VH-VL binders against Protein ULTRAPETALA 1 (ULT1). Designs and how they scored, part 6

Target 1, 237 residues: Protein ULTRAPETALA 1 (ULT1), of Arabidopsis thaliana (Mouse-ear cress) (q8gza8)
Amino acid sequence: MANNEGEMQCGSMLFKQEELQEMSGVNVGGDYVEVMCGCTSHRYGDAVARLRVFPTGDLEITCECTPGCDEDKLTPAAFEKHSGRETARKWKNNVWVIIGGEKVPLSKTVLLKYYNESSKKCSRSNRSQGAKVCHRDEFVGCNDCGKERRFRLRSRDECRLHHNAMGDPNWKCSDFPYDKITCEEEEERGSRKVYRGCTRSPSCKGCTSCVCFGCELCRFSECTCQTCVDFTSNVKA

## First folded at step 1 (VH-VL)

Design p4 (framework fv_prolgolimab)
Fold by ESMFold2-Fast, scan of step 1:
Structure p4 (fold): chain C 237 residues (1-237), chain A 120 residues (1-120), chain B 106 residues (1-106)
Amino acid sequence: as target 1 above (237 residues)
Amino acid sequence: QVQLVQSGGGLVQPGGSLRLSCAASGFTFSNYAMYWVRQVPGKGLEWVSAISGSGGYTYYADSVKGRFAISRVNAKNTMYLQMNSLRAEDTAVYYCAREGIAVAGTFDYWGQGTLVTVSS
Amino acid sequence: QPVLTQPLSVSVALGQTARITCGGNNIGSYNVHWYQQKPGQAPVLVIYYDSDRPSGIPERFSGSNSGNTATLTISRAQAGDEADYYCQAWDSSTAVFGTGTKLTVL
C-alpha cells in the first residue's frame, strides 16, 4: 500500500496519493514505488509480477509467475518476453497493472511519467537488441561497386540469396536493393570482416567468408542456440 | 504435417446449441494456444475465442461471452467450441487455428472451416 | 473493441506496387499481423510482427507500422496476389481484425 502520512520516504515524492488510488499492490520504497503488474499470453495465461518505478525513469520487474522463479530483475520488455510474448516489442501495451480491479496497460497509466521524461531528455547511448540476437552475418563483394554487402541470414530467403550470391562470380548488389542488405552500426563494429561468436552461445564461432555448418573455425553445426539452429535450417532448399 | 481437422457444423434453429470440434495432429498439442475465428459468408474475419495450452485460461469476444464455451482435451489432441443460445448473427464459417510457436499471437495454421447456419 | 480500418478495395497494375493501409488509434504501439485469403480458402499468414515474413512468403511482401497506420506493401504485383487482405492486432487479451481489403490485379 502507499504510505504518505508521518512516514515520508523518497519514493512517496514520485506520485501523489490520488494518482495511485485503486492500484493494487502499492508499496512505497526508499526511491521507488512498487505496484502489482502482469502480462498475459494465450499460451501461458497471466504472468504476475511486481513493478518498481524509479525517479530516473528506470523500470524493474520481479517475476512471481512460479514459486521457483529467481529474483532476476527484468526490464518490462524482458518480462514481456519471459511471460510468453515472443512477439514482444510493445510492452507499454502488453504489461498491465490492476486499477479498480481491472487490467490497465502501462501506456494508460501515470507510471510511465518518469520513463517518458527520461526518454525525451537523453537516449544516452545507442542500444541495439538486434546485435544480441544476431549470431552470424556473411559478406559478399559486389563486382559492380566494389563494396562488401552484409547478408544477415535470418530467414530462408536471406540464406538462399546469400547462396546464390556466393555461386555467382559476377554478382552485383544492384540485383538486391541497398535496404535489403543492411548493417547496424553496433553490428558493423562487432562483426565486419572478423570472425564472430554466437551472442547466445559463446562456444559457437563464426566466419565471414563462407557458409559453414561446422568447421574448426566455425562450429555452427555444434551450436545449440536458437539462432544457429535457425541458420542451419534456413540454408536448406 | 501439422493438420487441423474440423467437424460438427450444420443447420440449427435460433436458441439452439451446437458443438464444434477441432482435431489436431503433427505437433505437441498441449504446448500451443488455440483459437476460434469466424467469418460471415462474404464478410470479414471476427475472432471468437482463445484457450491456453493448459486449458486454464479462456478468452471470448464480447459478442459471444456467456453463450459460447471453449475447451480442450489434451489427451485427445482435440479442442471444442460449445455454442449455446445461438442467434441468426452467429451464422458463419468457423475456423480453428493454432498459435505460432516462434510467432506468438499469430494464427499460423488454420482448419478447413465449418459452416454453422442459424435459421428456422 | 478498437476498430482497425482498411480501404474496401485497392487496384494495382501487374508488376506495380500495391499498398494496403490499416488505420487505428496508436496502432504503432501494437504488433500487427497480415493475412491473405483467397475465395473458398482459409486465411494465410503473410506478415507478422509488423514487418517479418513467414517461410515461403515472397520477399515482395513487406510491412511497416508507425503512429496510427500500419501498411502492407506488395511489390511487383502478380495475378496470384489477388485476394482479400486483413490486418490483425491484440490489445492484451482481445484479437481484432481489420475490415478487410479486396486487392484487384489489373
Scores: ipSAE 0.000, ipTM 0.459, lowest interface PAE 15.3, mean pLDDT 73

Design p5 (framework fv_prolgolimab)
Fold by ESMFold2-Fast, scan of step 1:
Structure p5 (fold): chain C 237 residues (1-237), chain A 121 residues (1-121), chain B 106 residues (1-106)
Amino acid sequence: as target 1 above (237 residues)
Amino acid sequence: QVQLVQSGGGLVQPGGSLRLSCAASGFTFSSYDMYWVRQVPGKGLEWVSAISYSGGSTYYADSVKGRFAISRVNAKNTMYLQMNSLRAEDTAVYYCAKSEYSSSWYYFDYWGQGTLVTVSS
Amino acid sequence: QPVLTQPLSVSVALGQTARITCGGNNIGRKNVHWYQQKPGQAPVLVIYRDSNRPSGIPERFSGSNSGNTATLTISRAQAGDEADYYCQVWDSNTVVFGTGTKLTVL
């Protein structure tokens, strides 16, 4: 439910009435505008969905491709992948809305207004800082051999393996699908000096004591860097 | 139209080796984790192995760990199960299966037709 | 390693509701998926993530998962529902299947 309190202006102020006039599926919420959207893949055809545009520049898609589809709050890039365009990475051109009965790419609509402004701000900030996004390698102790096993958390696979290891109080390195990673002194000391965090998301503070899914301590669900996105995607049930 | 077509089964003596193949079509193979599940005739389903979308992570049931090796060639849309040191208890129908979600929860939305592997002297 | 316990068999009268349970320690904290297998055929996914139906699966199939028990419910049972049913979870880098339940439609 949108809480209007008679102040229904937020969503209705995002775009002028004439800018939305010919768009299909328009619903104005308290702080968002919702429209029908979709993405076409050559393998699966059209995947239809609902796109919400927020004043922060956030874009959220709820998929309606099949009855019972449980994908909600997808990013446009994730929706592009979900619709069968895994390697395209061109969601601004591949995700469309219906305007005047025609499929129109997001890149040719006013719907990206707030996203573009937010994107410009983040790009400017990141370049100005000269900062880099770094994540600390994690070490999980084996209950059988007593040795620590290094998880680099650079790939989706590594994040998934680390999440599973942390969730198992009786974890043993014999269940680690990769070859055992040697924790030589130089590598171990180097990893401990690389801190996790994200220059694009000020809410992502990182944590030096643990990696966890969106907990109060780590706040990883708010981080938009690749490692945190992969971790959140891998552990979300 | 998703299809998984299996090959490579047959009769083999104890201690022998076989390689099963699973050829995928109708989806972006390189984006999905893939699985092998077996079933002894008249018995239940038993998970055997899993491979991540990239091939970087592999998982094995304790009963086959050290003897079986799962692999994939994304450029050929094909997954393999190399079975070594086969034993009578490995006799089963082997299914390849596609996973929709490649996270800490896995389910199989499409299955191959199954390949019978018989280990007997 | 963990065991998912299902009843060996369940009988249901035509048009009545069948309930197949899947028991496991804190299974409500995991996502449970259900498969239907008819003789000589590969399994077919009928429920994923506790309660979601894939395209093509009738609304008569539903699922729930709470505490130590997940349940597959088949309302208005039809002769064509007669099959073996398996629950499945992900647990510690492994896929675990239930012991299986044979559903007989009387």
Scores: ipSAE 0.000, ipTM 0.387, lowest interface PAE 19.9, mean pLDDT 72

Design p6 (framework fv_prolgolimab)
Fold by ESMFold2-Fast, scan of step 1:
Structure p6 (fold): chain C 237 residues (1-237), chain A 122 residues (1-122), chain B 106 residues (1-106)
Amino acid sequence: as target 1 above (237 residues)
Amino acid sequence: QVQLVQSGGGLVQPGGSLRLSCAASGFTFDDYAMYWVRQVPGKGLEWVSAISWNSGSIYYADSVKGRFAISRVNAKNTMYLQMNSLRAEDTAVYYCAKDISYGSGSYPFDYWGQGTLVTVSS
Amino acid sequence: QPVLTQPLSVSVALGQTARITCGGNNIGSKSVHWYQQKPGQAPVLVIYDDSDRPSGIPERFSGSNSGNTATLTISRAQAGDEADYYCQVWDSSTAVFGTGTKLTVL
């Protein structure tokens, strides 16, 4: 029957049950999967922690290496350093999870699936303190030169510029206030397959797993477009 | 604005195959999980399958596992349900549905298609 | 077999309050969603995450969820509220719907 103790909202489709079958410390949240993890150093031994995997590709570690350790929302790289591997930059090989009672490096697990899909498109910082929200890149065609211009959607200003560009059928890249891009310059075209999630944004009202256009960074209360109106009307405040 | 338009239903003999389509418009299709839910005429709702935004996670109800295959083509804003080895018990109206726009991790079925009748009869 | 139990039918007088229950073991630890379905139509989401209303759903629709019972409450019932109502939760990677309740407005 259903788990009665600490049961989280269980609509997550991040991994199949078979993929998590033998992993230790599995806890399925609404928008994440949590497992026991650790990192071994020769000097300090095993540092044990909890790893949360998000659909955005974000990986957050809460350290449990010593009583009273308050390191929360560490990136895997920061956890690797915290555990005593201060010069190593190989957290995919050095951070492990327990599968079938054995330590298995993250690089040999399905847990990096979403990270690998997003890692080249988003900031590698996953810490809440100073962490960048991993928003999907979007593209808007210039009405003058016909080239697609990249908007990174990482800050409110960038989201506002993208929102304004999408609402303007005569938008021109020469009006872009950053980088002073001209119509004569070639803009890099990136993949639209990066995640739009904002799972770590405290400004996301009523949802930690929303797409980028579902958070306060990408939604504007003064805007009357259907998507902003829908967001405002449906926000749990 | 949001529309889910279904097609592909009909009459099929037991053991036969049928493919349902769900064409989406009015939202960014490749940002949302999609679902199939069915309803035997006069009876309740039964979840059939789920597919994540990138097809990386796919789930099936035990009653259809091994016979049905869910898929999506994000470039076409379309989701499919390939139904094989059909049984009389699969006779139902099939609905496609989208995840909610600000998903809370609880994945309610926010918007539903019009439904497609599938009748499995000899 | 469904693991969420609803009454087969509920009757309410016009202008009065209807309550539709959804019973499930430890359902209070899950997010419950509610759907309204009128004859010949697709379901419509009326409550999500236990108690939140989607845009366009009247304030007289509300929800609660505690222990082993979730409840959809329809205040000041109107003739247009006649429909079948289904609760729904996710149990691991499986979506489970309630048995459904026919609401009749007298």
Scores: ipSAE 0.000, ipTM 0.393, lowest interface PAE 21.5, mean pLDDT 74

Design p7 (framework fv_prolgolimab)
Fold by ESMFold2-Fast, scan of step 1:
Structure p7 (fold): chain C 237 residues (1-237), chain A 121 residues (1-121), chain B 106 residues (1-106)
Amino acid sequence: as target 1 above (237 residues)
Amino acid sequence: QVQLVQSGGGLVQPGGSLRLSCAASGFTFSSYAMYWVRQVPGKGLEWVSAISGSGGSTYYADSVKGRFAISRVNAKNTMYLQMNSLRAEDTAVYYCARVHYDFWSGPMDVWGQGTLVTVSS
Amino acid sequence: QPVLTQPLSVSVALGQTARITCGGNNIGSKNVHWYQQKPGQAPVLVIYRDSNRPSGIPERFSGSNSGNTATLTISRAQAGDEADYYCQVWDSSTHVFGTGTKLTVL
């Protein structure tokens, strides 16, 4: 139930329905809006993908160019390079979405609203600092081995990995890098139950949905403990 | 199950009109661009027309522009091709097909069974 | 309007590899899709975006695309592979189909 978003989803607050009108591939998630995107190179033609826009300003691309492509969670710049534009540093112009049946560069769309806002609010050093101090852990059940597996939420990437695991009913711990999950630590064995909140604050009861990127409705907005401050800093930086 | 079921077709005289229908089921119709592709018996495939998922954008091959009109009613999960001023060279089997997410360079992954249109006096 | 040129027919012995080419100026810069059509039936997508297989299409079907030639390769050919094969690209606001190739399995 912690992941039961119901019909009210945080992603529905990112853009007005009118702003997404005639955009292809629109799917509204819990804390993101997904649209179809692509990048065209003269050498390789069109590389098609899915773009997710988060309230934090983060943009994630999952490539669908070829079967067995392992390129998910790409930045737009990495996707631009992957698609065959290796020397280009113009992803805002080269990555497009479909509006009214036509390729429209991201720079001409509303999809960069949160990216631009995020870029003006925070410096790179603030994100690095927050990521290093965040020490909140969460658990996800493995469908292969049946055990709860620990996710260490020390960086934005680690929060993203947890968010994806929570959204995948077929998730298995073997699909994730060892450094992003601990499977052999004593805490994951036996009957030990971890608290899903800040252990230092009685007012912070935890929330699985708080690991979703930048959804304001899911944040620990009133908790002032270091763990919650670090978590919020990591997500919003 | 994802399906496209076509209806309409038949024999019509030169200069006449005919309307083809393509009924979709098993998927979110409004999320897919829809195409009409024709094939003269014994010959190759020729793209005829396209319509975006919303219906806001329509495209036509030069050979049919001004004579054919593509439309869709998403509430009915149905696409239409209104063919006016028909010529003998329009004689063909007409197929409807879908393309995911209005990606015009994308593949036509699901096809209707086809309907024969014969233009003859 | 660009033209995609295919051989009119290709013959292959049972169990051998068939190769069907699709020629077009700078076709390697475009996404090429391949369709199989059996007599009296609608076309079936067998390869999309140069080399990708849809669900349900055997691994014997593969594709490549570079320079001025795209190729559909059918390994370990079976009698059921006899059909017409069409390549297709999107080019400057239109869809262009190849001339079609009849594959015969001997």
Scores: ipSAE 0.000, ipTM 0.411, lowest interface PAE 17.5, mean pLDDT 73

Design p8 (framework fv_prolgolimab)
Fold by ESMFold2-Fast, scan of step 1:
Structure p8 (fold): chain C 237 residues (1-237), chain A 119 residues (1-119), chain B 106 residues (1-106)
Amino acid sequence: as target 1 above (237 residues)
Amino acid sequence: QVQLVQSGGGLVQPGGSLRLSCAASGFTFSTYAMYWVRQVPGKGLEWVSAISSSGGSTYYADSVKGRFAISRVNAKNTMYLQMNSLRAEDTAVYYCAKEDWGTYYFDYWGQGTLVTVSS
Amino acid sequence: QPVLTQPLSVSVALGQTARITCGGNNIGSKNVHWYQQKPGQAPVLVIYEDSNRPSGIPERFSGSNSGNTATLTISRAQAGDEADYYCQVWDSSTYVFGTGTKLTVL
């Protein structure tokens, strides 16, 4: 062991100094290591952010691509979609960090060490042909009519429309294509427009008719749908 | 109300230089990538250049790479296209355009400015 | 060097349905956007990401994209729809516009 015997139970224990020394934006926190990260929408440009790595394997991203954006605790998958990339489970290849001045995908870094250890329990979900439809829906209040309008977050476009609506304090549903707003439609005999969380059991198993508001009840560890697996794998413990 | 107001343009001789400007209003300019698209009179649209929201990344069509330089000053809500070593084939109406957030399409366009390269 | 092929012109009778195609290898795997341009004016986005309408675009404008062909459909055509129409995709390294189609309303 070393001749220095004073130490803290903090982020300094997560990685060796030599593993981090060429990375940009390194900050060691109480129970995490933070680095500069980003996601490129190809030749369109870089979305820059900060990535925090926790010993539980949780990964948390704070977006810095939009001035005034106070989006915190994004999962890497959510940040990938926020940056305009629609491919599910590709964030390991699409989210990068700067090492030695070069953009290096997370999949080629030590930063996934704890994530890889924790994700072994979910390896059954990694079949290459096993893509499951996201069942999450979100709601945004209209400033004109006062009603909440439903956004189905099942495509990159739908997520972007939701992001735009959330960022606009004067958002009005009259400015949105009507064929995308279904608050009056009874989708499946039930209370979908009344319920924001999972209208099935708390242990929802990826049902395509499930409506989830993104709460912990709909995203807990027993749900095997890809959205819930991604959420629980990246939520702060 | 989103507005893109262009200025600059005119007649220039081959080998000459010209700078186009695009002034933005009605949105948070510093958060969106911006574009230049041109159109030869009577012909179709051609993408010319792109600049990231911060100005840190710039992209060019092969036909203009090394001759054109895109830039922006976020504090002034303005984007520029510096055109050097102009050729007759650069004669076109030049449009500035805004992306929708993080997309690959152009939701708003400026009014266009004609650049004529002729002796 | 990818090319998006459109018919040079399409004619439609008032009140009938016009269809403008955009052909490209495996275009169904890409997001297709459509612009309307009237003489002397800047282009206007009418469809984005295959089938979505921006605010202010009438519901009679619709889009589809499958296989090697994307289609812009204009139902109940009006005189004011007479314009040039361009499809557009992003192709991994560049922004590609279609060759353009002049729509004439008879």
Scores: ipSAE 0.000, ipTM 0.395, lowest interface PAE 20.1, mean pLDDT 72

Design p9 (framework fv_prolgolimab)
Fold by ESMFold2-Fast, scan of step 1:
Structure p9 (fold): chain C 237 residues (1-237), chain A 120 residues (1-120), chain B 106 residues (1-106)
Amino acid sequence: as target 1 above (237 residues)
Amino acid sequence: QVQLVQSGGGLVQPGGSLRLSCAASGFTFSSYSMYWVRQVPGKGLEWVSAISGSGSYIYYADSVKGRFAISRVNAKNTMYLQMNSLRAEDTAVYYCARDSGYEWGAFDIWGQGTLVTVSS
Amino acid sequence: QPVLTQPLSVSVALGQTARITCGGNNIGSKNVHWYQQKPGQAPVLVIYRDTNRPSGIPERFSGSNSGNTATLTISRAQAGDEADYYCQVWDSSTAVFGTGTKLTVL
């Protein structure tokens, strides 16, 4: 089912059903919405791809331009260059999606909603490190290699993975999805200062994917671990 | 621990009815889409039905539409499949499954399966 | 309606690499999931969204998906990998399973 809005899943809450109604290639993921996209160049014609929109404002493109193209997790600007527009720097106008059978630039769609919101918040954060999103990064030590692995805690799934890792005394990173757990990445050092902890509010606000162990909204009600049991025991239902 | 426990299978005559149950534990049941998938002994997997977490969106395979009815009672953490007008070709092991939540349409947790035999 | 075609059987020698294909028109534009099923047991999700492994699935399992073919790759095959394997996509309002492949480890 595309657009499972009734289930309160993160991806299904990013856009209203009517906003996505005539777009081609709509797939709703756990914490993103994916659509068919492309970019046209004079030399190579149309490069078709898949665009994922995240509540953080991140945009990722997986290129489908030719069989065997391994370009994944491209930014829209990188995809614009990959498609043959190396010097353009106009990806909001040059990357398009299909709406009602017609190519429509991203700049004329609702798909840039979270990107625009994120850009405004980043401008404000230039004045103070305290103006950060309420999402939280946590770290778990691997019993196999001894290194700490990062859990970004931006989706319910990521928090579930972190919860499972914390509850497993023999947890090792070798059997877990790489894209959910990072170590030795460039962002590892950055996020420890920027995203650790919630804002000063006692409740999570912001995107629909916000999960924080420091507030009531982020507890797993069906969890039987000591932390969740203690939380439930101390909070009236 | 996350698990799905099934019940309600058995032997039924052609034209008869049977109701399958799938009891969930270890997760917030109302937040997940749920599915029924069947498998004729020795054959492949065939999707039967889907229901959204709220119960507002329901889908059926063409082979069962009009005869089967999927439902859920979130307060009881249980999903049901009401099977009416059963045919010999409905004989199969029926699995309930949970949507993974991180990727739509990927079934990460499965019940143990319930055998339904339609025979005279 | 959409059909996902798999080979009926694939054989692999112990320690070698097995490749199981899933053919479908423009399947590279869809997210493909893979399941392992041993006799008398429920299926187990081994790959989701083309390339990703669920927690607990060994790194020997990997996936790819492009054009008209998705592939499940099992490196360093072990006796315990012997099972039936199914590919699957979610297409709008329906789930479609592949025809299934029996993997034999020799």
Scores: ipSAE 0.000, ipTM 0.390, lowest interface PAE 21.5, mean pLDDT 73

Design v1 (framework fv_ivicentamab_arm2)
Fold by ESMFold2-Fast, scan of step 1:
Structure v1 (fold): chain C 237 residues (1-237), chain A 120 residues (1-120), chain B 110 residues (1-110)
Amino acid sequence: as target 1 above (237 residues)
Amino acid sequence: EVQLVESGGGLVQPGGSLRLSCAASGFTVSSNYMNWVRQAPGKGLEWVSIIYSGGSTDYASWAKGRFTISRDNSKNTLYLQMNSLRAEDTAVYYCARDLGYYDSSGFDYWGQGTLVTVSS
Amino acid sequence: AYDMTQSPSTLSASVGDRVTITCQASQSISSWLAWYQQKPGKAPKLLIHKASSLESGVPSRFKGSGSGTEFTLTISSLQPDDFATYYCQQYNSYSPEYLTFGGGTKVEIK
């Protein structure tokens, strides 16, 4: 499951054995699964490569199109262009993997499982708000009315407000800074459980929105609250 | 006032599944961190999983991929879905409340536990 | 994950004795440690949080101390109700696994 991010950190846990059995070029790494992939163009034929799928949904392609090709860490879109399809912008349909000896588009495989979760949760919000770092919304229940309130984690200040609310077992709607939210307001629309971690960081193993277990994006190194100070002190070991 | 009552335990065959429930009263589950802890017969306490007030989750390394913690805020109930059960999963399973504040953290209330026996 | 080593595994004591239980963390956990008491057939009960903060309703004879990697639980004058198994637990957010329990210390009547 996507909300079980600890499993996604082990390459052997990203996909079921049955899901990978028929694929060509399978190699399981520490935090990725690698398979043979390619893209076909009319002019140049098949360009073959290796695709790595990461638990955060990131996809990296290393080109093997010709001996001595040094193209590394390509996105699937960049690989589509590299293979001779610069204007297509349909890499989900044009980049294929070999399953049972047949070319199968990425769009028809389980390999996009984590990418689809990542793109759904992050890229739209990032574009609409102009944010560079994508955090998922979190929810905190009011101790008085029991209704969940949405924290839109788009800045460090917003994440810090959520961090403070999470650490307060007696938190109430009226404690929201700047907002006049009361227990009489409707429970926030789209109240949902969120997946752990940041969609953009492949090293993020999850976070409490303030202290991340795996990456710098969720860590508040400038934060002087006791929790962050203790975390920083312990990391110095 | 505060009570946690587990249910859903029982005898299950290896490879089977069980869903444990923890009904809470006297407080709001979604406002607290909630945990599952197990104890094999005659053995020590072993942490299984946590769900944070915001809905994020963490698992013990051996529980990842097999166990899923969740909650239903409308029923004020915590759940543990257990799949691919092994004989080593035989234990009393406790749910426990965590205040979620580091200065006052610790599991201040526990349920009475529900026994899960995995045997053919 | 942080290894939590608890010692001794068992100890025999008499009413009125001073009992000390030690908990050792493999890496620094600052003060993020709790102590629990468990009686046979019962759920654990929280005694101390943040290494030294006594829970409401817990007798003052229980005292927690320590920081970093070495922690102790002391019972200054053992009472009949204190014969139980005691567990330490770390909850340091730096840990890859947020929570880890010690192996337990069984306090038995001599």
Scores: ipSAE 0.000, ipTM 0.387, lowest interface PAE 19.9, mean pLDDT 73

